# VHH binders against h2kzm9r124to488: the designs that were tried, part 53

Target 1, 365 residues: h2kzm9r124to488
Amino acid sequence: RFTIDTSRAKSNQYVVSLCSKKIGIIEYPDGRSDKQPCDVYWHNVVLSDMNKIVTSPQSRVNKFPGMTELAKKISLTHSISSMQKLFPDEYAFYPNSWFLPAHLADFHAFYRKAQALGKTEMWFIVKPDEGAQGTGIYLINSPNQIRNVDQRQLVQEYVADPLLMNDKLKFDFRVYGVIKSINPLSIYVAREGMARFCTEKYEKPDSSNFKNLYAHLTNYSLNKANEAYVHSNTLQDQTRGSKRLLSTVFHQLESRGVKTKRLWHDIKLILVKTTLAMLPEIMLHYEHHFYDSTGPQCFQIMGFDVMIREDGTPILLEVNAAPSLTADHIVPHPGRTLLEGGQRVRSIVDEVIKIPLVRDTLLLV
Below, E stands for the ipSAE of ESMFold2; O stands for the ipSAE of OpenDDE; V2 stands for 0.75 times the mean of E and O plus 0.25 times the DockQ between their complexes.

## First folded at step 15 (VHH; framework vhh_6fv0_2)

Design w5 (at its last look DockQ between E and O 0.87; V2 from the best seeds 0.00; counts 0 for: unsure alone 64.8 < 65)
Fold by ESMFold2, look of step 15:
Structure w5 (fold): chain B 365 residues (1-365), chain A 124 residues (1-124)
Amino acid sequence: as target 1 above (365 residues)
Amino acid sequence: QVQLQESGGGLVQPGGSLRLSCAASGFTFSSYDMWWVRQAPEKGLEWVSWIDSSGGETYYKDSVKGRFTVSRDNAKNTLYLQMNSLKPEDAAQYYCARVTTTGGFEVIYPYDYRGQGTQVTVSS
């Protein structure tokens, strides 16, 4: 019988345990006391001591060594930019990016060239290289608005003309990819995913609103703090929730004349090309981590955040090496805010996405 | 069980034309979207074109757009690639591939090709 060690799955353990029971995998939620290897190890994050925990070459583990760092915005942008130099048309799906201070002159030159060609409404997102995701991020519309220009930071084109639904809400897609193996390279995409909507109507950035993080960003954690956030607790609520099924939004886009088969094709290529751009570093970290032994077979569920431009073109925004696989959310107690605590309730949208995702990943490996 | 057999490759001069064919069997061909992919020496697989199951929608890699045309005949279980204005850069082994699903997944790399491919050579 197949065995799984879920002792390091943390918050994701519930979904993995449920799927393990359903398909008949023997689970060790506290690890094995007999020191025999399991067939599968499920970790919630990339662990620095993975080579001490997963030692059998016959075992599979759901994380690649080093992937957390490789998927971060800075490393991801380096990898994709390197491919953009070699294949500019193939990698046009990623926004132009500049690493300050080294590329400050290049950024100024880009801005002046675009202005000379008549582009007067340009927006950029700035990420300082010192905080957690979302900390210190701000929008600018000219290079002279950069704070602390001598500090390491990433400047990236901001998509100011997103495709909007009838409710004028900005959204992105969370698409789940599975890297099943890297030698040989094998990549799968889940046919179902998540669409994440802002809690307020989208307005184009201007001087009066460019510091409003809720109107211009679709980060799920940020939206949970906004009292306008609408939890989708039934499939009937799909058209009004802050989280919707990708399939539901695709049907809505089709009804508006969007070529959704072409869109899906382009999204699949983004996943492949992004993984190919990252692959040399993935291989390098694996070889270094398992230097003098045959290591396990690694696989990994990855989250790809994709936004759609008004013209139907998909743009890669972010890669998440450890997307949440939880199927519940925190709702405030009656008469209280989320900041005062809350209780966990079932999220049907997350269940429809994540239970099949985990179940089918376990069947795939 | 699933079988794909490519044919129609050969040697042509720059600017010449070739028509590739892909005979499909062992599955309901008309239910699947299809890829054409290619592999040059010491390079990875790269997609060339895509066509939906009905043949009504097509998409092409930018470098071949306007020169290549993908089509299908679902009654004959056959996929085609008309290649015009061939360049030395187009020389490769060409494969057809099925857009394959497994449970809630689609396979997106290395593509579901199963044939030996057909060689396209562009010289002199």
Scores: ipSAE 0.714, ipTM 0.862, lowest interface PAE 0.5, mean pLDDT 83
Fold by OpenDDE, look of step 15:
Structure w5 (fold): chain B 365 residues (1-365), chain A 124 residues (1-124)
Amino acid sequence: as target 1 above (365 residues)
Amino acid sequence: QVQLQESGGGLVQPGGSLRLSCAASGFTFSSYDMWWVRQAPEKGLEWVSWIDSSGGETYYKDSVKGRFTVSRDNAKNTLYLQMNSLKPEDAAQYYCARVTTTGGFEVIYPYDYRGQGTQVTVSS
């Protein structure tokens, strides 16, 4: 039987264990005591000693060395920017970006040029390189509004024309891809994904509303704290939830006349192009990490955050090398804010997405 | 067995036209979206055009928009690519490709099935 080591799965343990059981994989939650290799190693994060743990070239591991760092905002931007220089039209799906402090002057220059051309209402989003879940993110409409220019941050052109539905809530898609291998490159996209909705109605950023992150940022971790967050208990009610199935939203878009097949096509291309942009560094890290031995077969589930512009074109916002595979929500206690604590509740949307994702990934590799 | 066979390539002058064909067999052609992809020397495989299973929806790479037209005849199990106003940068090996779904996944790279390709050369 196929075997899986989940001793380092940590937060992924539940879903991986569940899926392993479903498909008949023998799980070793504490590792194998007999020191025999497992067929698959599932790690929550990339660990520096991966090469010491996964020693068999016949084994598979669900993380590429260095991917976590590579997927960070600045590193990703570097990868994509390199491709943009070579293929500007093909990589137009990524907003203009600058990483601080190195590109501060360039950013100023860009801004000046834009102003000279009459583009006076440009907004930018500042994202800390470190951190997740929307922490420390803010909007600016001038370089002088950067709070700390010495801190490693990504400055990116803010996409101010999101496609909105009748609810006027800004949303993006978490699309899941699987890099099955890098040599040769093999990429899969999950047909089911997640749509994340803001909790406040979107308005174009201005001096009065630019601080309202509930309207401008789609991150679940941020919006879940808003009382306006709509938690769905059933697949039926998820159609109006703050989290929805990608397929549900696609259906909704289709009903509005959006060419969803084309949209999906474009999204798939973004995944491929983004992965290609990252590939040289992925290979480099892999070779470096396994330089003294034949490395295992690495694969990885990736999360791609994609926003749709008003004209129907998708834009890449972020790549996540370790998308959450938890299938629960934290719901505030009655009469309390989320900050005051909450209880873990089953998330049907997450379950529908993530369980099959992990299951099928295991079947794929 | 899934088979795709491209034809129609050749040598043309800039501004010329070619019509590529792809004969499909071994699967229900009408049930699948079909792709044209190309590979130029020292370049990677790139998509050129896509057509949905019904032929009702088409998509083109920006660089070929207005010049290339993808079509299909499901009754003949044939995919077409009309290429007009050809440019030197269009020179490549052209492939028809089928995208396959595996479980909950779609294969997005590389393409599951493609033919041997047909060479398009654009030279004055």
Scores: ipSAE 0.509, ipTM 0.824, lowest interface PAE 0.5, mean pLDDT 92
ESMFold2 (binder alone), look of step 15: mean pLDDT 78; pTM 0.791

Design w6 (at its last look DockQ between E and O 0.69; V2 from the best seeds 0.71)
Fold by ESMFold2, look of step 15:
Structure w6 (fold): chain B 365 residues (1-365), chain A 124 residues (1-124)
Amino acid sequence: as target 1 above (365 residues)
Amino acid sequence: QVQLQESGGGLVQPGGSLRLSCAASGFTFSSYDMYWVRQAPEKGLEWVSWIDSSGGETYYKDSVEGRFTVSRDNAKNTLYLQMNSLKPEDAAQYYCARVTTTGGFEVIYPMDYRGQGTQVTVSS
């Protein structure tokens, strides 16, 4: 009989337990009291002491050592930039990026070259390394506007030409990939995913609205991170929520003449190429973490955030090593704060996405 | 057993033409979307074109659009790639592949191609 240890699944435990029950997996939600290992260990994050927790080489664990750091913006950008140098056309799906302070001169050179070519509408997003998501991020239209140029930070081309729906809202897709194994490399993509929408209509940056867009960009980043604006309780309601099914948005794009089969193909290639760019570091971290033993066979569900340009081409925005697998959220009791406790509310959009995702991942392994 | 066998490659001068074929067996060919991929040592594996199960809809990599035409004959279980105006950058081993799913997933790596491929060489 197939067994799973969910004692470290935390907020994701509900969905994993539900899927385990549906497919007949024996669950140990408090860990196993005998010395027998489980077949699968489901962790909510990458744990630094994974080699002390998962000790059997016959076991599988749903995280690769070091992946949290590898998927962070700076490390991800380093990996993709290395591949862009070797294969510039194949890795064009990632915006031009500069690591400050090291690449400050290169950024100035890029800007001067673009000005010489007559480009007058150039915008860049600056993300300081120490800021929490949504704080400290700002827009610039000239290298001279960079704050604290001596501090570690990332400058990236701002994608100012997003494809918008008829409601003029900016959105991105959360696409789920599963790295089933790394030797040999095996990657799957979930056919269903999430589309996440801003709460305000998109405004293209210009010199006259710069300050207002700084506040809007910060709010958009927080909206994306929290995923809490509007929740669908039925499949019919998902067209008017801030979270929508990827399949629904693809259907809407088809009706507007977008070549969605080409788009899906390009998105699949982004997942493959991104994983290939990261693979050397994934392999190195695994070998270092399990240097004194034969380690478990790792697999991992990854979240890929993809934006679509007006011309229909996809752009990779971010990779999430531990995407939320929750299917509900807690709201405060009427008249009270969340600190005083809350009530659990179902999210049907998240259920439609995440229950099959977890179920089918367990069946893969 | 699913079987795909590519043929029709060869040596051609720049500006020349070739027609590739992919013979399919062991599955209901008309039920599957198909694509051509190519592999060169310096480029790795890249997609070239895609065609839906009926043959009514096609897409191409930008660098080959207008020069290459993908087609299929479902009665003969055969996929084709007509390559015109060939360039040195088109030189590669060409494979056909089908879209493969399992549960709610698509397999995206490794891509499902099961023949030896066929070599296209473009030399001045």
Scores: ipSAE 0.667, ipTM 0.822, lowest interface PAE 0.5, mean pLDDT 82
Fold by OpenDDE, look of step 15:
Structure w6 (fold): chain B 365 residues (1-365), chain A 124 residues (1-124)
Amino acid sequence: as target 1 above (365 residues)
Amino acid sequence: QVQLQESGGGLVQPGGSLRLSCAASGFTFSSYDMYWVRQAPEKGLEWVSWIDSSGGETYYKDSVEGRFTVSRDNAKNTLYLQMNSLKPEDAAQYYCARVTTTGGFEVIYPMDYRGQGTQVTVSS
């Protein structure tokens, strides 16, 4: 009865197809030849012609128009900063941020003020706006160390006090949320998520170690290239892997006396507040994209990267409008680096997270 | 059927106190974390306080910390919110809410199962 068009699912097609089959949805991997609408359209990216493809208001599509751009570092910062001005205490979960080149002077002013107050050991992380997967990211402890001030990029305070476990590896959580609708707003959080671990032991940044991104950045795309990356083959093994289940890490944290219920609560609030901050622009993009007709219902799986500070408070690092829904990874050939090639293998952690995520999302909509 | 019924709201002067109650039925109350949420005019629904199923852990919105106290009596299936030193900014419709799950998801907005609410007005 229920139908799904996956002709534009691309990299997501495998998982979506698998889930569709599991729950009894009729899949059209090449679209419907009879030009009848499907109940759901699954796209891996937001396409400019979405309004031409999804024409029925009874249909659902898994992407909000403009979300990809809105979730970018600078755009997200704009949204959150606007809320921070209104509600500074409630939005303290996002590090102070500046987008270049527009806020360069402001950044300098901030730095000067901080120094005047005796805060001389501040570090900042510079992120290219168009960069992905850790590309082009570097740390600085002075505005003068910005490599290219004319380039669009985000400067944020570096969170230098991450919560560490016994392995001393910096980690963050990829928490998955689903915006089911925007009018009215409806948000869900997946109970299972991902923990991403650095591959080298964390030390507070200094002149000697600030270039070691394997210690400072948690991005999988970066750390997978390190020989120290630990791929897990079983759920039992993943407890020590570079990728772990969120539930596993929460259990580990509980064992250390961390109040994980409160932590989870705080994380949920971050998802809600972040989404609320983005909501005005989401609505604008939606109206603009479907201006000539009643648009379909949009929903979207979002990824929220959250780091836990030493004091147990969560910090939002990044939002991903198109989190990877692939359930495999590339493993280097024996004795070789990933750059020299590897083989695609099953990722048990990704499967456990992403298959139910997509399945339950389809059931939700 | 899950039912939540809030009571105890009213009109108070700034600096006054109110005690809200929430009667729960239709589920095992002692098994669920409970929330107080509120909605002021022209504002969205906001989280106010949280208490875990046992009552051993509580959490508060920063703006109400030190003034509000959440508690629960699991034997009576009742949730409480003691509100002291009330401010005009606290005026809102207050709701008790229960965590709701569906499949592998938790509903986080618009919160969870909630009652009809009770109105709190703070005015001189």
Scores: ipSAE 0.765, ipTM 0.919, lowest interface PAE 0.4, mean pLDDT 93
ESMFold2 (binder alone), look of step 15: mean pLDDT 79; pTM 0.804

Design w7 (at its last look DockQ between E and O 0.82; V2 from the best seeds 0.79)
Fold by ESMFold2, look of step 15:
Structure w7 (fold): chain B 365 residues (1-365), chain A 124 residues (1-124)
Amino acid sequence: as target 1 above (365 residues)
Amino acid sequence: QVQLQESGGGLVQPGGSLRLSCAASGFTFSSYDMYWVRQAPEKGLEWVSWIDYSGGETYYKDSVEGRFTVSRDNAKNTLYLQMNSLKPEDAAQYYCARVRTTGGFEVIYPYDYRGQGTQVTVSS
C-alpha cells in the first residue's frame, strides 16, 4: 500500500531500496510512469525545484526546502548567535561568533570581559567572506590581529582544548537527528552514530609559536572550514580519518571516568536547541517555497558534528543537511591510485549506523 | 491507558522543601528511564532531572544539582523528586515524563508528559 519514489536518491538509493524491500514499501526507482504521487519521496539533497517534483499535500519528502543554505556555517551561526545573545548560558555549546565589521565592538567587549576574568590564551579563527574554498583563513589570539577590519568576515572562537584519547588524536561525533515534523515540532536522535578520528596528533596553538604551527593547523582548520562553507560530503580528508562506532568510543570514555550518560543527554539537548534556533527560518522557507498552496509534509535526517572539550562538555561544530547514507567505499586496487580504478569495499561501521537509521526513519513516516 | 499523575506541590518559603510524586499506570514503569521537567509561566518546558529505569543512575540540571534528588520505587510504580533549599526560580508546574524509544531512536522533542502536573510556588 505505501509507495516510495527513490528516483532522486542517487548514491543513497541502495540503502533506501534495501530498507523499503524489508518493510514492504513499493519502490519506484525511476519514478512512476502513471504520474500518480507516491507516499514518500527520497531525495539525496535539498532540491530547489521540490515544489515542482512533490506536488501532493498527502506526500512526504525527506528534505525541507532551503535547508542546504540554512545548515551552512554562515546561516547556522547567524541562527545560533541570535539565541546566544538572548540566552547565553543555554547556547554556550556553540563557539562564540561575530560578523565583522558590524559586531567589531561586541568582539572587543567579549575579549575585554574574558581578560578581566583572567583568561590569557584565547584563540579565534577568522574566515574572510571573499575567500575561495577557505583561502585566507587564519588564527588570532587578540582582536588587534584582525586584517582589514572593515571587510565582511566571520570571527569564531577556536576550540583549542579537545578531549583526546591516549593516542592524542582529535575526534568528533557524527550524531544523526531526524526532524520528523515542524508543526508540531518532533525530533528524534539515533542511538548509534559515528566517531571520526584525525590521523595526526593534536598540537595546541601557543602564543609564542602560532606562526610556526600555522601551516599544520591551517591544514586541519582549512579542511574543516571548507566543509563548513562547502558541502562536507565532498572533502576527501574527512573520509580518510579513522571511523568507529559512537557506542564503542562511549564505552572507552566511560572506562576513563567520563560521565557518558550525562554527556549523551547534553548532546541530545544540543540537537534540540540547534533545531529550535533554526526553526523560524525553516518555517519561513517552507511557506515561501509553497506560497500558493499547502505543500507536502517534510521530514529530514540531519548530521550533527559534536566535539568534546577536555572537561567533558560537548560543543557543536556543524550541521549537515544531507549526510551520506552509503554503506560502502571505493578504495584503490592494491598498488594503485583511485585514478587507476578501484573496488567497492563494505563498511561495517557505516552499515551498522545507516541501515537502521534509514529503516527506522521509514517506519516513523 | 498510559497515565502519569503528579502530586506533592504547594506553597513553600525560600529554603524550604517539597517532595513530588508521580504515579504511573498503564505501562511497565520499570522498563522506562524517566524525566522530571518543569514549566514556568509563559516559558517552555525545561528539563530538571533524569533517572534510569533501575534507579541506579541519575543526573540533574546544573541549577538544581545538590538540592534536588530524584528516586523511584518500581514496586509502587512511583517516581519521586525531593526538592530541598528551594529558590524562587524553582517555581513552576512540574511534570514527569517517560524517556521514549522507538526502534533505534530516542524521542528528544517533545517530552512525553501526560499529567496535569503539580504546581510548586516559592514565595517569601
Scores: ipSAE 0.752, ipTM 0.885, lowest interface PAE 0.4, mean pLDDT 82
Fold by OpenDDE, look of step 15:
Structure w7 (fold): chain B 365 residues (1-365), chain A 124 residues (1-124)
Amino acid sequence: as target 1 above (365 residues)
Amino acid sequence: QVQLQESGGGLVQPGGSLRLSCAASGFTFSSYDMYWVRQAPEKGLEWVSWIDYSGGETYYKDSVEGRFTVSRDNAKNTLYLQMNSLKPEDAAQYYCARVRTTGGFEVIYPYDYRGQGTQVTVSS
């Protein structure tokens, strides 16, 4: 029987254990005491000693060495920018970006040029490189508005023309991909994903509303704190929730005349092209990490955050090398804000997405 | 067994035309979206065109839009790519490919169901 070591699965352990049981994999939550290799090792994060833990080349591990760092905002931008230079038309799906402090002058130059061309209403989003879940993110419409130019951070053109539905809430998609292997490269996309909705109606950024992150940022971790956040208890309810199934939103878009097949095609291209952009660094890290031995087979679930522009074209916002595989969320206590505490409750949307995702990933490898 | 066989490639001058064909067998052709992909020397595999199972929807790479036309004859289990106004940058090995799913996944790279390809060369 197939075996899985989940001793380092940590936050992923629940879902991985559940799926392992469902498909008949023998789980070792504390590792194997007999020191025999498992068929699969599941880690919640990339560990520096992975090469010491996963020693059999026949084993599989769910993390690529260095992927966590590579998927960070600045590193990702470097990878994509390199490809943009070679293939500008192919990589137009990623907004112009600058990493500070190194590219501060370039950013100023860009801004000046844009101004000279009459593009006076450009907005930019500033993202801390180490930031997660929307922390420290803010909008600017001039380079002079950067709060700390010496801090490592990403400046990116803000996409101000999101596709909106009747509710006028900005949304993006969390699309899940699986890099099954890098040599040869093999990529899969999950057919089911997540749509994340803002909790306040979107308006183009201006001096009066640019600080309203509930209207401009789609991050769940941010919007869940808003009283306007809509938790769904059933699959029927999720059609109007702040989290929805990708398939649900696609259906909604179809009803509005959006060519969703084309959209999905374009999204798949983004996943492939983004992975290709990252591939040289992935290979490098793999080689370095396993330089003294035959490395295991690595695979990894990736999260791609994609927003749809008003014209129907998708744009890549972020890549997550360790998307959350938790299937619950915290709901505020009645009459209280989330800041005051809450109750952990089942997230039906997350369950529908993440359980099959992990299950099918295990079956895939 | 799924089989795809491309044909119609050749040498053409810039501005010329070619019509590629793909004969499909081993599966219900009319039930699947079909793709044309190409690989130029020292370049990766890229999508060129897509047509849905019914032929009602088509997709084109921006660089070929207006010049290439994808079509299909489901009765003949054949996929077509009419290529007009060919440019040197269109030179590549062209493949037809079928969408493939496994469980809750779609395979997006590489295509497992792909033919041997047909070579398109554009030269003056």
Scores: ipSAE 0.815, ipTM 0.909, lowest interface PAE 0.4, mean pLDDT 93
ESMFold2 (binder alone), look of step 15: mean pLDDT 80; pTM 0.805

